# VHH binders against Formyltetrahydrofolate deformylase 1, mitochondrial (PURU1): the designs that were tried, part 23

Target 1, 298 residues: Formyltetrahydrofolate deformylase 1, mitochondrial (PURU1), of Arabidopsis thaliana (Mouse-ear cress) (q93yq3)
Amino acid sequence: GESLDSSVSPVLIPGVHVFHCQDAVGIVAKLSDCIAAKGGNILGYDVFVPENNNVFYSRSEFIFDPVKWPRSQVDEDFQTIAQRYGALNSVVRVPSIDPKYKIALLLSKQDHCLVEMLHKWQDGKLPVDITCVISNHERASNTHVMRFLERHGIPYHYVSTTKENKREDDILELVKDTDFLVLARYMQILSGNFLKGYGKDVINIHHGLLPSFKGGYPAKQAFDAGVKLIGATSHFVTEELDSGPIIEQMVESVSHRDNLRSFVQKSEDLEKKCLTRAIKSYCELRVLPYGTNKTVVF
Key: E = the ipSAE of ESMFold2; O = the ipSAE of OpenDDE; V2 = 0.75 times the mean of E and O plus 0.25 times the DockQ between their complexes.

## First folded at step 10 (VHH; framework vhh_sonelokimab_d1)

Design u6 (from t2 with T107W; at its last look DockQ between E and O 0.01; V2 from the best seeds 0.00; counts 0 for: pae E 25.4 > 2, placed apart)
Fold by OpenDDE, look of step 10:
Structure u6 (fold): chain B 298 residues (1-298), chain A 125 residues (1-125)
Amino acid sequence: as target 1 above (298 residues)
Amino acid sequence: DVQLVESGGGLVQPGGSLRLSCAASGFYFSRYGVGWFRQAPGKEREFIGAISSSGGSTTYAVSEKGRFTISRDNSKNTLYLQMNSLRPEDTAVYYCAAGLTFGRVPWSDYEMDYWGQGTLVTVSS
């Protein structure tokens, strides 16, 4: 009986690597060789080298054999390259092995973004672990959202805030174990101290097109201005309100037939989509800081 | 700052032996393949030999095989070149180099990321 050597074809798994360093000759070659030397195959490779700026950005997608290239070694190898080039950023994600990003959602009274995120999350389209929802608005336990959260073991933290006390220390304690924060219409300004204390990325959804329509009433501003396009903007939060680097923007046409209510409704629809996309892009390592106030989005 | 510093060069008689050392600092030496090159006056730089990051593999130029031995001590961040049976033709500036080759033995100067300043070896009666 010929022993059918069932050559179990090695199961290859996908990985992503992002890289940011000073521009130099041979970076792509080195990064590619790193993957190839371990038997990996590059599926996609994006490079951004801006004009008049000596910087290099890359994002690669590859498949590899985790037996031949253990996950820890993947990190080590890329870290070595990072050291070689003095990289400002070098991150690898292996979605099938790595833990999902832990996030907390902050919101106020409006929950359209939360609902959308939870739906996408449930459908596997938002690859995050939601650690908690924090709100300065109390919600009844019998609401759809609250039941959903309870069903999935996601705690809801009501944190009562006032103008005088935003309870940032309490919030900080709740989110200390997260990888990044999402402001889903939180409608509160986070202080510089909070941002520094947290020390990680905060992604916000603004219900208008930045930088043109800042503040709390962008729909009204847009309506009054007679614009023909409205939009939503997802951006990183900085100390300066509505001024952080933009991650994602979505727009929709409006007309003279629209009223303020329809502007708001259209905006809400854009907001939830825009934020979800931004978070997904972030988790997929598509978003890198560029300069002081821009992003590279692969 | 990354540094490779060669030492041990000097004047030696034909048939003599010399041991060169290369001290590395400022980078993860144990992750790099390292090797020796030399350049004689008026000639191109030539590959002598190299050793893998782990030290498990070595390669030599055909012309130098048997006379030269490359070794490394990762605990000391040091690369060695033992040269025996030296000839006048071996007179050159000797360079150590390090390249990130992910376990491969480097052999090309293109693969090298860091270079030393060199040490002069003169073989003369």
Scores: ipSAE 0.433, ipTM 0.776, lowest interface PAE 1.2, mean pLDDT 93
Fold by ESMFold2, look of step 10:
Structure u6 (fold): chain B 298 residues (1-298), chain A 125 residues (1-125)
Amino acid sequence: as target 1 above (298 residues)
Amino acid sequence: DVQLVESGGGLVQPGGSLRLSCAASGFYFSRYGVGWFRQAPGKEREFIGAISSSGGSTTYAVSEKGRFTISRDNSKNTLYLQMNSLRPEDTAVYYCAAGLTFGRVPWSDYEMDYWGQGTLVTVSS
């Protein structure tokens, strides 16, 4: 018999599957067998079954040979299992084949979150395509951030707003071809009409631990009040201000040795890390709806 | 010129033990709180535990349930992680990190000024 050329090896690529259904015996076995039967190898598997709710959530990470298990067949095989269990949600993502999520970034004056996201994006650590940046503040073309945007072909749209006209129809047109919207310190309240018109997820960053710190709480006021903890929260936007389902929270201790400058620096560092982590988790299918206003974050 | 270098990673059977070390140089190690994080394939970096600059206080992530012990030796500029009763889910790249937290035990990656390159721990199933 003829020997195969040992220099030819299968190319294995990563896949992710999330599953949400009514709890039942044997779900994990069926899902894992589906992957194994096609020669896939599971690298990670997370399960959550809340008490008294009779629901099942899972997220699996696996590698597979796309020649042996084609992308469309992956969808079909998981769809069959989803039908068997009447799944509420079943989603597959294959990052090396599937298009990246397209996002737009909205901000006002402060750009620390924008700068961090741009750097993470450039370094390949944020798996998105950034379609544009929108702000109600104009920026000088000779700044580092504006030169970065120009170099990478990312449009910056200055949308001058007033109390009488927030120009939400203009913003809707700019973001119509995005998968979700990111508020990277956008200090205008989005109307219910905007949220209905956009019809997709909007993710925000808040400078505090919700629900205890809703609304504005400037660093000077926190410093003067002598707080011992500062935090940041990233959450989905709903019509009720700062009350949408939470995706990520981060905290840091502060003390009497922190001056106002160090308070601001720590707060900004928390916000940029918190938002970036939330966006990454969302894009990796780690964020699932739970109850009326909660999330499962694998 | 700051370095944090992890060592002691490798392949181990379920139920086994490993001891990780992190050697520090290029900064005043004894003034920094230090800790361990890990990152499994496709997941975010996870806090494991940390120890104050003096070694007098420790904090551990709840998920560890007493399986891991953190210690430091300031005379050798070294941080340690003793891992017992290892499971397949402990498979990850383990990182040490140092943050200037003025005697507090650090608990988050945003408090860390310096990071090591990581050491791989694989637990065979």
Scores: ipSAE 0.000, ipTM 0.076, lowest interface PAE 25.4, mean pLDDT 84
ESMFold2 (binder alone), look of step 10: mean pLDDT 84; pTM 0.848

## First folded at step 11 (VHH)

Design v1 (from u4 with R31Y Y110Q; framework vhh_sonelokimab_d1; at its last look DockQ between E and O 0.00; V2 from the best seeds 0.00; counts 0 for: pae E 9.8 > 2, placed apart)
Fold by ESMFold2, look of step 11:
Structure v1 (fold): chain B 298 residues (1-298), chain A 125 residues (1-125)
Amino acid sequence: as target 1 above (298 residues)
Amino acid sequence: DVQLVESGGGLVQPGGSLRLSCAASGFYFSYYGVGWFRQAPGKEREFIGAISERGGSTTYAVSEKGRFTISRDNSKNTLYLQMNSLRPEDTAVYYCAAGLTFGRVPTSDQEMDYWGQGTLVTVSS
């Protein structure tokens, strides 16, 4: 019963919670009650319960007053629910408070994905910190992309590779302080030893609709073959080439009216959009493991 | 392997007193609000009272008029109900229940996550 100061309002900030457990009666009610009891308001709630698997997945978006519900208390409250249901996964992020994900970007010759990601990052549309860019191709310092990297203080590391030496120990050292790795058209195959040594997620872009079209299929070959449909797939990297869980796929029609230039442009546009969306979905906690090689993407 | 086990029920004369206990195991008792309900023959289950997870807040059904006292001992994972000035209409099966309510006192059966099997209290001459 105190008078409120109408000229000073609490700052409400967004939070995201993902939850994975065995299915049970009342999970959504308990999760929503937790948020409401702390004065939070749910803005969105996604649920997936697969047939005959007895598992429950959810992602909630809410706003709350961080003075009334401090960040550490948010963790404790969701942890008590996690204990109640024996949760397999319970993760909260509060984008305005929590540190951004740190990533490194690997590429080879083509930079269309890198350029798009740098532009989106500069515009605040990719919520990441880019620690460095690594390539097995040297670039002149006066190119647009190299000037961009220099201006923003993002290191570019040229790591000369051969078939016999992919320099993976050098790359591991460069990326050890990242949260995940992005292959933005890195055309070298990462070994099982690299993946084990890195021990965190690696996200790739592939120029086709997996599981079809594994491996390389250069755009000119597809153009000459007269394909009518092109695609791009962004997926997690595993030891088996182009077989990891898929995060995002995109497709577009092409026709005889496309010359090589327009065909390549359409392919590059699909790849950069597909990868960018996959990274955004990952950082927003929309990508959850499902089954042996699947994902839930909310 | 969650358990709520009531004890202390039995036959008591009108005007007498009885103390019920509810021993909890298999869950983090101190995170739950806990309370007592009862069900008399032919009646719906009714709320008696409950206490918050840290013991700072209690709520009682208005019909008690101060005859019952709820307390908890988190070090023993135990909830108590002290019943005084018992009347024949207090004859019922008494249930303890625990609900994860995040600082609120749980006051309805819908808020409860776990229930005991009940202990019979009979008040007669």
Scores: ipSAE 0.006, ipTM 0.440, lowest interface PAE 9.8, mean pLDDT 87
Fold by OpenDDE, look of step 11:
Structure v1 (fold): chain B 298 residues (1-298), chain A 125 residues (1-125)
Amino acid sequence: as target 1 above (298 residues)
Amino acid sequence: DVQLVESGGGLVQPGGSLRLSCAASGFYFSYYGVGWFRQAPGKEREFIGAISERGGSTTYAVSEKGRFTISRDNSKNTLYLQMNSLRPEDTAVYYCAAGLTFGRVPTSDQEMDYWGQGTLVTVSS
């Protein structure tokens, strides 16, 4: 009886690793060897070594056998390298095994970004767990958006805010178990205390092309200025309004035939796409801080 | 304010054709599945058909399949209903509706979020 050695072809799964440290000789070799030694195969490798700056950034995509290289060992092995080089950042994601990032969405009255995100989320194109939606605007429960949220167990928190009371403590309590926050036209300024209290990344969509056209009416500013190009900007939120490191920008041409309404509409279209892309990039470990006010986006 | 405004209704002879339009405003039309309903006197409102937000999918009631065609122009925020081979039994108030269905074609009134006021279509000799 020929023992059909059912060589179950090992199921290889994808992983991503990002790395940031001071530049040194042999980093790529060490990182590559780490993967190879465990039977992994590198599918993509991107490196950023800026001129006149002694820093090293990398992002690798690889496949590996989780039986041969258990998830915990993956972390340990990369951590060993991180320690060796004094890495500022070393993160591994294995999308098929690791939990999706938990996020909360903050918004005001405008819901175009929310709707877009829910579409993408529903389609599996936004790899996040939405823990809740927080808004300073009340919405009718009979809308499909609200029904959708309810059906999927995503709570909608109406948090009435005033200039005097932004209810930041309440918001902090609601988002304490999230991995990062998304401001989808929240139109409120988060305090430094809030940001410190939260202690994690906050991604915002600005409905203008930063660093120009800051504030609440960028479309009008652009229109009045007679620009031929408008844009949206997704960035990390800092204490300074609309000044955080930029993650993503999108632009569109406008003309003298456009009116303010069309500017706004075009801006909204850019906003939803820009934000979605920024979130996706973030979840895929494509975004790393570079200096104090920039990002590396692989 | 959200508005759906139907137009194109009127009197038509049996065998005739009509094209209804629904102009949408006040919401992101391109994100919504949209559809047509009708209500005849003394009858319940019935589903005619709908189209997905990107226009890639359409669904029709079995009874209307082949005679009615639904299309949309997102650039104009407009929904259309082409009705051919009209019959007296097609006499009704026709309603445009929009529902946020996240890629699906809405098939019921329960899925619709916004409704127009309707336009009367009368099929008579």
Scores: ipSAE 0.020, ipTM 0.376, lowest interface PAE 5.0, mean pLDDT 92
ESMFold2 (binder alone), look of step 11: mean pLDDT 83; pTM 0.841

Design v2 (from u4 with R31W Y110Q; framework vhh_sonelokimab_d1; at its last look DockQ between E and O 0.07; V2 from the best seeds 0.00; counts 0 for: pae E 23.5 > 2, placed apart)
Fold by OpenDDE, look of step 11:
Parts: sequence; structure tokens; C-alpha cells
Structure v2 (fold): chain B 298 residues (1-298), chain A 125 residues (1-125)
Amino acid sequence: as target 1 above (298 residues)
Amino acid sequence: DVQLVESGGGLVQPGGSLRLSCAASGFYFSWYGVGWFRQAPGKEREFIGAISERGGSTTYAVSEKGRFTISRDNSKNTLYLQMNSLRPEDTAVYYCAAGLTFGRVPTSDQEMDYWGQGTLVTVSS
């Protein structure tokens, strides 16, 4: 009886690695060899080496055998390379093994971005764990949004804020276990102390095309200016309002036939899509800092 | 402000047909499952049918299956109810409703977030 050696084909799983260092010869070779030496196969490799800047960025997608290359060793091997080149950034994600990013959503009265995010989340198109929703607006418990949150064990925190008291300490306590924050039309300015205290990335959606149309009424500004294009901007939050590095922008044409209401409606549509895309890009390690005020988005 | 406005109601003879429309405004119509209800005089409001926000999945009350057809046009923010072979028993105020069901077809009034004011349909000889 020939022992059918059931060679269980190794289950290969996908991984992503991003790398940022000073430019040097042989970086790609070293990173590729690292994967290959462990039996991994590179599926995609993107590199950014700007002119006149001695910097190197890369993002690789690969598949590997977690038995042959344990998750902890994956980190160690890439860290060894990172140390060699003095890398500013070296991060690996293995989506099938690694925990999803934990996020908190901050919003005010407008909930179009929240609803969109929940739809995408429900469909598995937003790979995050939503830990809580925080709002300075109270919502009725009998709405489908609130019921949905309740059903999925996502707490809704009503945090009443005033100009004098933004309750930032309370918010910090609520979001302490998150990986990054999402401002989905929160319409409140986070203080430098808050940002420093939190110490992680905060992604905002602005309902205008930055760096133009800053503030709380970009649609009106755009309408009054007679623009033919409106947009939404997702960016990292800094102490300076609406000035953080841009992650994603979307635009739509408008005309003289549009009124202020239609401007707002179109803007809302752009906002929800723009924010969702930005979050997805972030989670997939597609977004890296570039310089002081820009991003590389692979 | 969220609005659902029904239209197309009126007097029709038994065996006749009507097409009701519901125009939605003030919310993202395409995110919502939408449906039709009716309430006859002295009776409770009853579910007729609904359509999901995605894929066009529909569900109908057993009693109305085959005679009524629900459709939607998201580009127009409009819900439709085609009613055929109308009977005197179909006399009622017909209501349009919308519910955020996240991929599910709403099947009950408790699942609806927004309601129209209704349109009267009278089936009489």
C-alpha cells in the first residue's frame, strides 16, 4: 500500500511590508532576499525614490508560509534590515493573523460619514475594529444607527462639549486603547495637548478641498466663489486647523445650476467616500509621511 | 429635513391598476431599504413589501405576492409600487417608509426610520 504522502500544500498567507530609510544601494535586494530566504513570494513591490532627496520608500506585498516563517520572525528579520539602514519606518502587517486596527469615531450632528463607515465595515470593506463612537450630539436610541451600534457592541458616548470645556480628558480616557482616531465631521478643534496626550495618528475628513476653503463652511465659500469643482480632503490632524498632511482628496464638478443645498449634498457624498478610502489606505500601510507636511500614498 | 412624499393615489375600479410613487429627500436614499405599508379604515397598518438598498432584493407580504411589484430608482430618489388587479379590499392609505437596514430588506414598521404622510387609494365600482 503506497502511503499517499498527502503533501498538504502549505497554506500561504499574505503579508505587507513598508520601509522608509535613507537611500542606499541594495535596499531592494536585501528586502527581497529576506522574503525569498524564508520561502516567501513577492506579489507586488512599489518603490519611491524622489529626486533631490536622499530617501527611500517601499511597499511590498508577499505570500509566505507561517510555519516556515513564524510571525515573530517576520518582524525580527525586517527589523534587522531596518537597523542596518537606520530605517525611520519598518512595519509589517499580516492581515489574516494580526489584529485589526482599533479605532474610535468622533462626530457631531452629521452622521453621513458614520453611516458610510458602518456600511463598509458591515461588508468587510473596512478592516477595522470600531471600539466606540463619540459625539457631542445626543441621538435617539431607537434609530437604526444606534440599534446597529448596540447590536454589535459598539458603545455610543455622548460627550457634551462647550467652548469652554471640550472634555478632552474624558475623550482621551475613552480612546486610550485605540490605534488611531477618525474625525468624521466632529467639528471641534482638538488641542495640542490632546494630540500630544493621545500620541497616535488622527485622521480627519474636511468637507472642502484643502488647502482652500478651510473652516466650518467650505461649501458656502465654494458656492460664493463660483467654483466649478468642489472636493473633500482627508488628512492627518495637527495642532494647526486643517493643515495636516493630506492622505486623500476627491472632487466633483458643479455648475451654475447647482445651489447651496446641492453643493452640500455633493460634498457629503465626497466626504464619506474620501474618508473611507483614506482609512483603508492607512490600514493597508499605503500611507507614509513624506517630509514635514506631505504623504506618500502607495 | 427628511421627506417622503407619496403620489399616484386615487379612485380606481376593481380590476384596475395603479402605480404609486414615493419621492425621497433630505437623506441618502440609496443607503436605505424602502418599503410600502397600508392602513385601511379601522384596521392596523400592514406591510406590503420592501426593497433593499443594495442589489434590488425584494420581499412581499404573502397576501400581495404576484399582484404588487416594488421597484426603486436611486438616481431619482424614488420608490415605486405597481398595483395590479386591484380589489375593494385594497382600499387604504398607502405609506412609503425608509429604514437603514445595512443590507437587509426591511420587513416591519419597527425597522423603518422615516415615513411619508400617505396617499389614499380607493377601489370602488
Scores: ipSAE 0.025, ipTM 0.478, lowest interface PAE 3.7, mean pLDDT 92
Fold by ESMFold2, look of step 11:
Structure v2 (fold): chain B 298 residues (1-298), chain A 125 residues (1-125)
Amino acid sequence: as target 1 above (298 residues)
Amino acid sequence: DVQLVESGGGLVQPGGSLRLSCAASGFYFSWYGVGWFRQAPGKEREFIGAISERGGSTTYAVSEKGRFTISRDNSKNTLYLQMNSLRPEDTAVYYCAAGLTFGRVPTSDQEMDYWGQGTLVTVSS
């Protein structure tokens, strides 16, 4: 038997809009009317208006029918509103249509963050395309992570470095086509020239709660010192070491009942979760630079 | 949402045959070695056999050679277990499992990342 059912079901897809402008009466009403007039339905709406800055930030999540509201028309309609309010930023993403962000991952010896990111990426929980992995440490081809990279066609680039030559021009060439860079425990300091040459966002994971624990602080030394609280910080990279705007921080208690192995494991678990959450938030347009050294995280 | 869902279990007479299926979703099935385990009442879970990502290598428990055949169809994200010459001793809950082992055939519980909920096979006379 053949079906004669000619019913048409709308195909609804998700969209995200982020808006930043000088504060004014009626912005939310105008933005929401734009979505509603096109038959879209808002699933979430976040607004932040800082008391002292006279600026407006918003992030909306909505679903819509791309037949009724084509992708290019979505851009045009929000651009019209952006012009009306002199917006500083207006960005739309439609994950099912728009290309994923392309990233490169940099690391040194420790791969716990890389492994977590690869697993989350494989599970569909990290909406990026990983163009390559770069490290200043060579790895044996028979290791779990190297075989994973080979299976997925993700290049691994060994770039040997010294204190005198960080080979930053080589790294710049490898990452030219990325949207942002992720330092997944890359223990070399990126120079101001590298940051200018790259010209896009760089996200790092730091062992500890910045600003209190700048620089490296080996887990064994913290363990031997008897600390009771450990943390991790994910932040944007600037020329000043470990001082860029913070995206995510996580903490956990430790006690005398932790041996060195369990202490290190807790520290590593915190770092990998913190970095992964920061990158997901960034890709979902939840992270907005604010002021000189702060973020809005919706 | 990672899922492994076994099907095809049921009641069968001694000497009969049965084919179990395991449907996978929520992960890249082609990356994983996959296999079958079973647990009879009052016994520990035991390994039956497993197959590599591309199906080029299989390993079976010594006790099950010649009666059971494992295969996979990566285009359908499905693992199969063909069981022949069934005996009452084969009565158990049969589980499929998947492990990210990069070409090695996974043969132990600790190598498995994901598990199904099981399907009951009863062989009686």
Scores: ipSAE 0.000, ipTM 0.088, lowest interface PAE 23.5, mean pLDDT 85
ESMFold2 (binder alone), look of step 11: mean pLDDT 83; pTM 0.846

Design v3 (from u4 with F102W; framework vhh_sonelokimab_d1; at its last read DockQ between E and O 0.69; V2 from the best seeds 0.00; counts 0 for: pae E 5.9 > 2)
Fold by ESMFold2, last read:
Structure v3 (fold): chain B 298 residues (1-298), chain A 125 residues (1-125)
Amino acid sequence: as target 1 above (298 residues)
Amino acid sequence: DVQLVESGGGLVQPGGSLRLSCAASGFYFSRYGVGWFRQAPGKEREFIGAISERGGSTTYAVSEKGRFTISRDNSKNTLYLQMNSLRPEDTAVYYCAAGLTWGRVPTSDYEMDYWGQGTLVTVSS
């Protein structure tokens, strides 16, 4: 029985479900029937079945009444289906109920990615909690970025590094309660020991279209070489430099009409857009591991 | 391992009665609607009847209404089929099946997630 109180309107909230299992007939039917039987309404449904692997990936977006279908029951119902198919992965996220992902942002001297992420975060377009900003460069308290961080209560941690000591134990302590890290132009290479000690995802932004242009490639050299296409890549960090699974890539044409200033500006615009898109996709459960070094990005 | 194991089949005279059982293991039986199908030699498998997960609703095939009774005992993870007034046309392999249908009675092959191996019922003089 439903309530007899006709003055109470249902409050519908969004949910996301990601599912990964061996491919079989009827998976979508069972998943969609679950949602429908609980009074949910599907707003989007994405499926990927790779040609060679006999695996199934899906991501559904739906709205539902959390009084009729409580948050814990959502987990239990999808877990029952997961058992039927021996699922490798079944994850539900309900953004209005579930805690936001907590992140830390690491950067060096250049702050164009940090500034963009802070602006998107302030506008509600980046669904994270920023626990701190960490840099190997000290910044004056009277700069716009530092005033922004102070106003919003976001700590800025200056960690003075040397060639001999990158202070990774200090950084690990600062980020121990985060869900993942974002390298927003952090120019120090994180060691394998750091990555093992952190044990969670680290997302980076790289100038250029990986795997091409690994390492540094100064903008002036690209400008002088007369390239006609520039790009940016956001990817997961692994022990092998600039080789982790790619989340997002962006490109833009350049021409003889670009001077060095406009060339650099276009490159920086690509980097900040690429990184913010990658973080948003990750938080919305759109990024799934695939194969040995690939991703599905719904 | 998921199993549905039918028992109680055998030879019976026309006009007789037979009670089939289906023992379930390896899954959360009480969350599933369950039912019976049969397949006579050379024919397609056909729906007999099914019962909802909590036993509050039953649905029977139009052709079999009144002679067959489906029941379940969730404490024993068991589904039953009582067949009365048996006819030679009831000769078939009888299968139990379970489908996760969220309170609805599952009535089609496609809704079923698990199937038994079947038990033979022969109705002959």
Scores: ipSAE 0.128, ipTM 0.638, lowest interface PAE 5.9, mean pLDDT 89
Fold by OpenDDE, last read:
Structure v3 (fold): chain B 298 residues (1-298), chain A 125 residues (1-125)
Amino acid sequence: as target 1 above (298 residues)
Amino acid sequence: DVQLVESGGGLVQPGGSLRLSCAASGFYFSRYGVGWFRQAPGKEREFIGAISERGGSTTYAVSEKGRFTISRDNSKNTLYLQMNSLRPEDTAVYYCAAGLTWGRVPTSDYEMDYWGQGTLVTVSS
């Protein structure tokens, strides 16, 4: 009986690595050599080395054999390189093995972003685990959104807030096990204490084109200004309102034939797409901080 | 701060023996392949030999094979070079170096990430 040595070709799985350090000769070579030495193959490599700034950014996509290069060793090896270069950032994601990012969604009355996110999530186009939805607006249980959440075991937390009491401690308790937060038209300002207490990234959708049209009525501002372009902006939340580093922006043309209602509608359409794209980019390790108020988005 | 500090150099007679040490600090020594180089006056730096991360593999330059032995003690973060049957032509500054080689034995300067300041070995009657 000929032992069919079924040489099961090793199943290679994809990984992503992002790296940020001071610029130096040989960084790409070192990172590539590590992957190659472990039997991996680079499928894509992007580098950003700005002029007049001694910094190095990279994002690589590679495939590797998890048997030959165990997941824990992948981290250890890249951390060793990170130490070598004093890296500010070195993160690896292996989507097929690593747990999805856990997120909580915060919103107010408007639910267009929530609905879009849930649809994309359901379709597998948003690679996250939604731990809960938090809102300062009570919703009837028989709504489409509420039924969806119930069906999928995603709790909805109504947290009554006032100007005097934003119940931030309660919210912190609800989101303590998340990896990052998403503000999907929450329309509340998070305090510096909250942000510090949470200690992780918060992504917001602003229904205007930042840094212009800040505040709660950007569509009205845009309309009154007679702009020919409106937009939505996803950004990291900082203590300063609507001032965090921008992750994603989307724009649409408007004209004198548009009215305020059409401005709002167009804005909502941009918001939901912009936020979803920003979250996806974040989860795919495409977003890195650049300086104090910018991002590198690969 | 990363440091590689060579010691054990000095004056020795032809035919004598000397043991050099390289003490490493400030980095994960056990993750690096390490090796010895030397530079004589007016000559280019030359590779002597190297040892892999776990000490399982060594390589030597052809000219020094049999006379020199490289070893390491990861518990002490130290690299050693035992030199026997020394010759006047072995007079040089000896350097230790460390490189991330992922289990390979480093064989070139290009692979090295860190370098010591060197120790002088003089072979003279």
Scores: ipSAE 0.835, ipTM 0.937, lowest interface PAE 0.6, mean pLDDT 94
ESMFold2, look of step 11: ipSAE 0.067; ipTM 0.616
ESMFold2 (binder alone), look of step 11: mean pLDDT 84; pTM 0.859
OpenDDE, look of step 11: ipSAE 0.701; ipTM 0.881
ESMFold2, fold request of step 12: ipSAE 0.028, 0.095, 0.035; ipTM 0.554, 0.622, 0.582
ESMFold2 (binder alone), fold request of step 12: mean pLDDT 84, 84, 83; pTM 0.861, 0.860, 0.848
OpenDDE, fold request of step 12: ipSAE 0.834, 0.832, 0.833; ipTM 0.936, 0.935, 0.936
ESMFold2, look of step 13: ipSAE 0.000; ipTM 0.126
ESMFold2 (binder alone), look of step 13: mean pLDDT 83; pTM 0.850
OpenDDE, look of step 13: ipSAE 0.649; ipTM 0.861
ESMFold2, last read: ipSAE 0.045, 0.069; ipTM 0.579, 0.608
ESMFold2 (binder alone), last read: mean pLDDT 83, 83, 84; pTM 0.846, 0.846, 0.854
OpenDDE, last read: ipSAE 0.835, 0.835; ipTM 0.937, 0.936

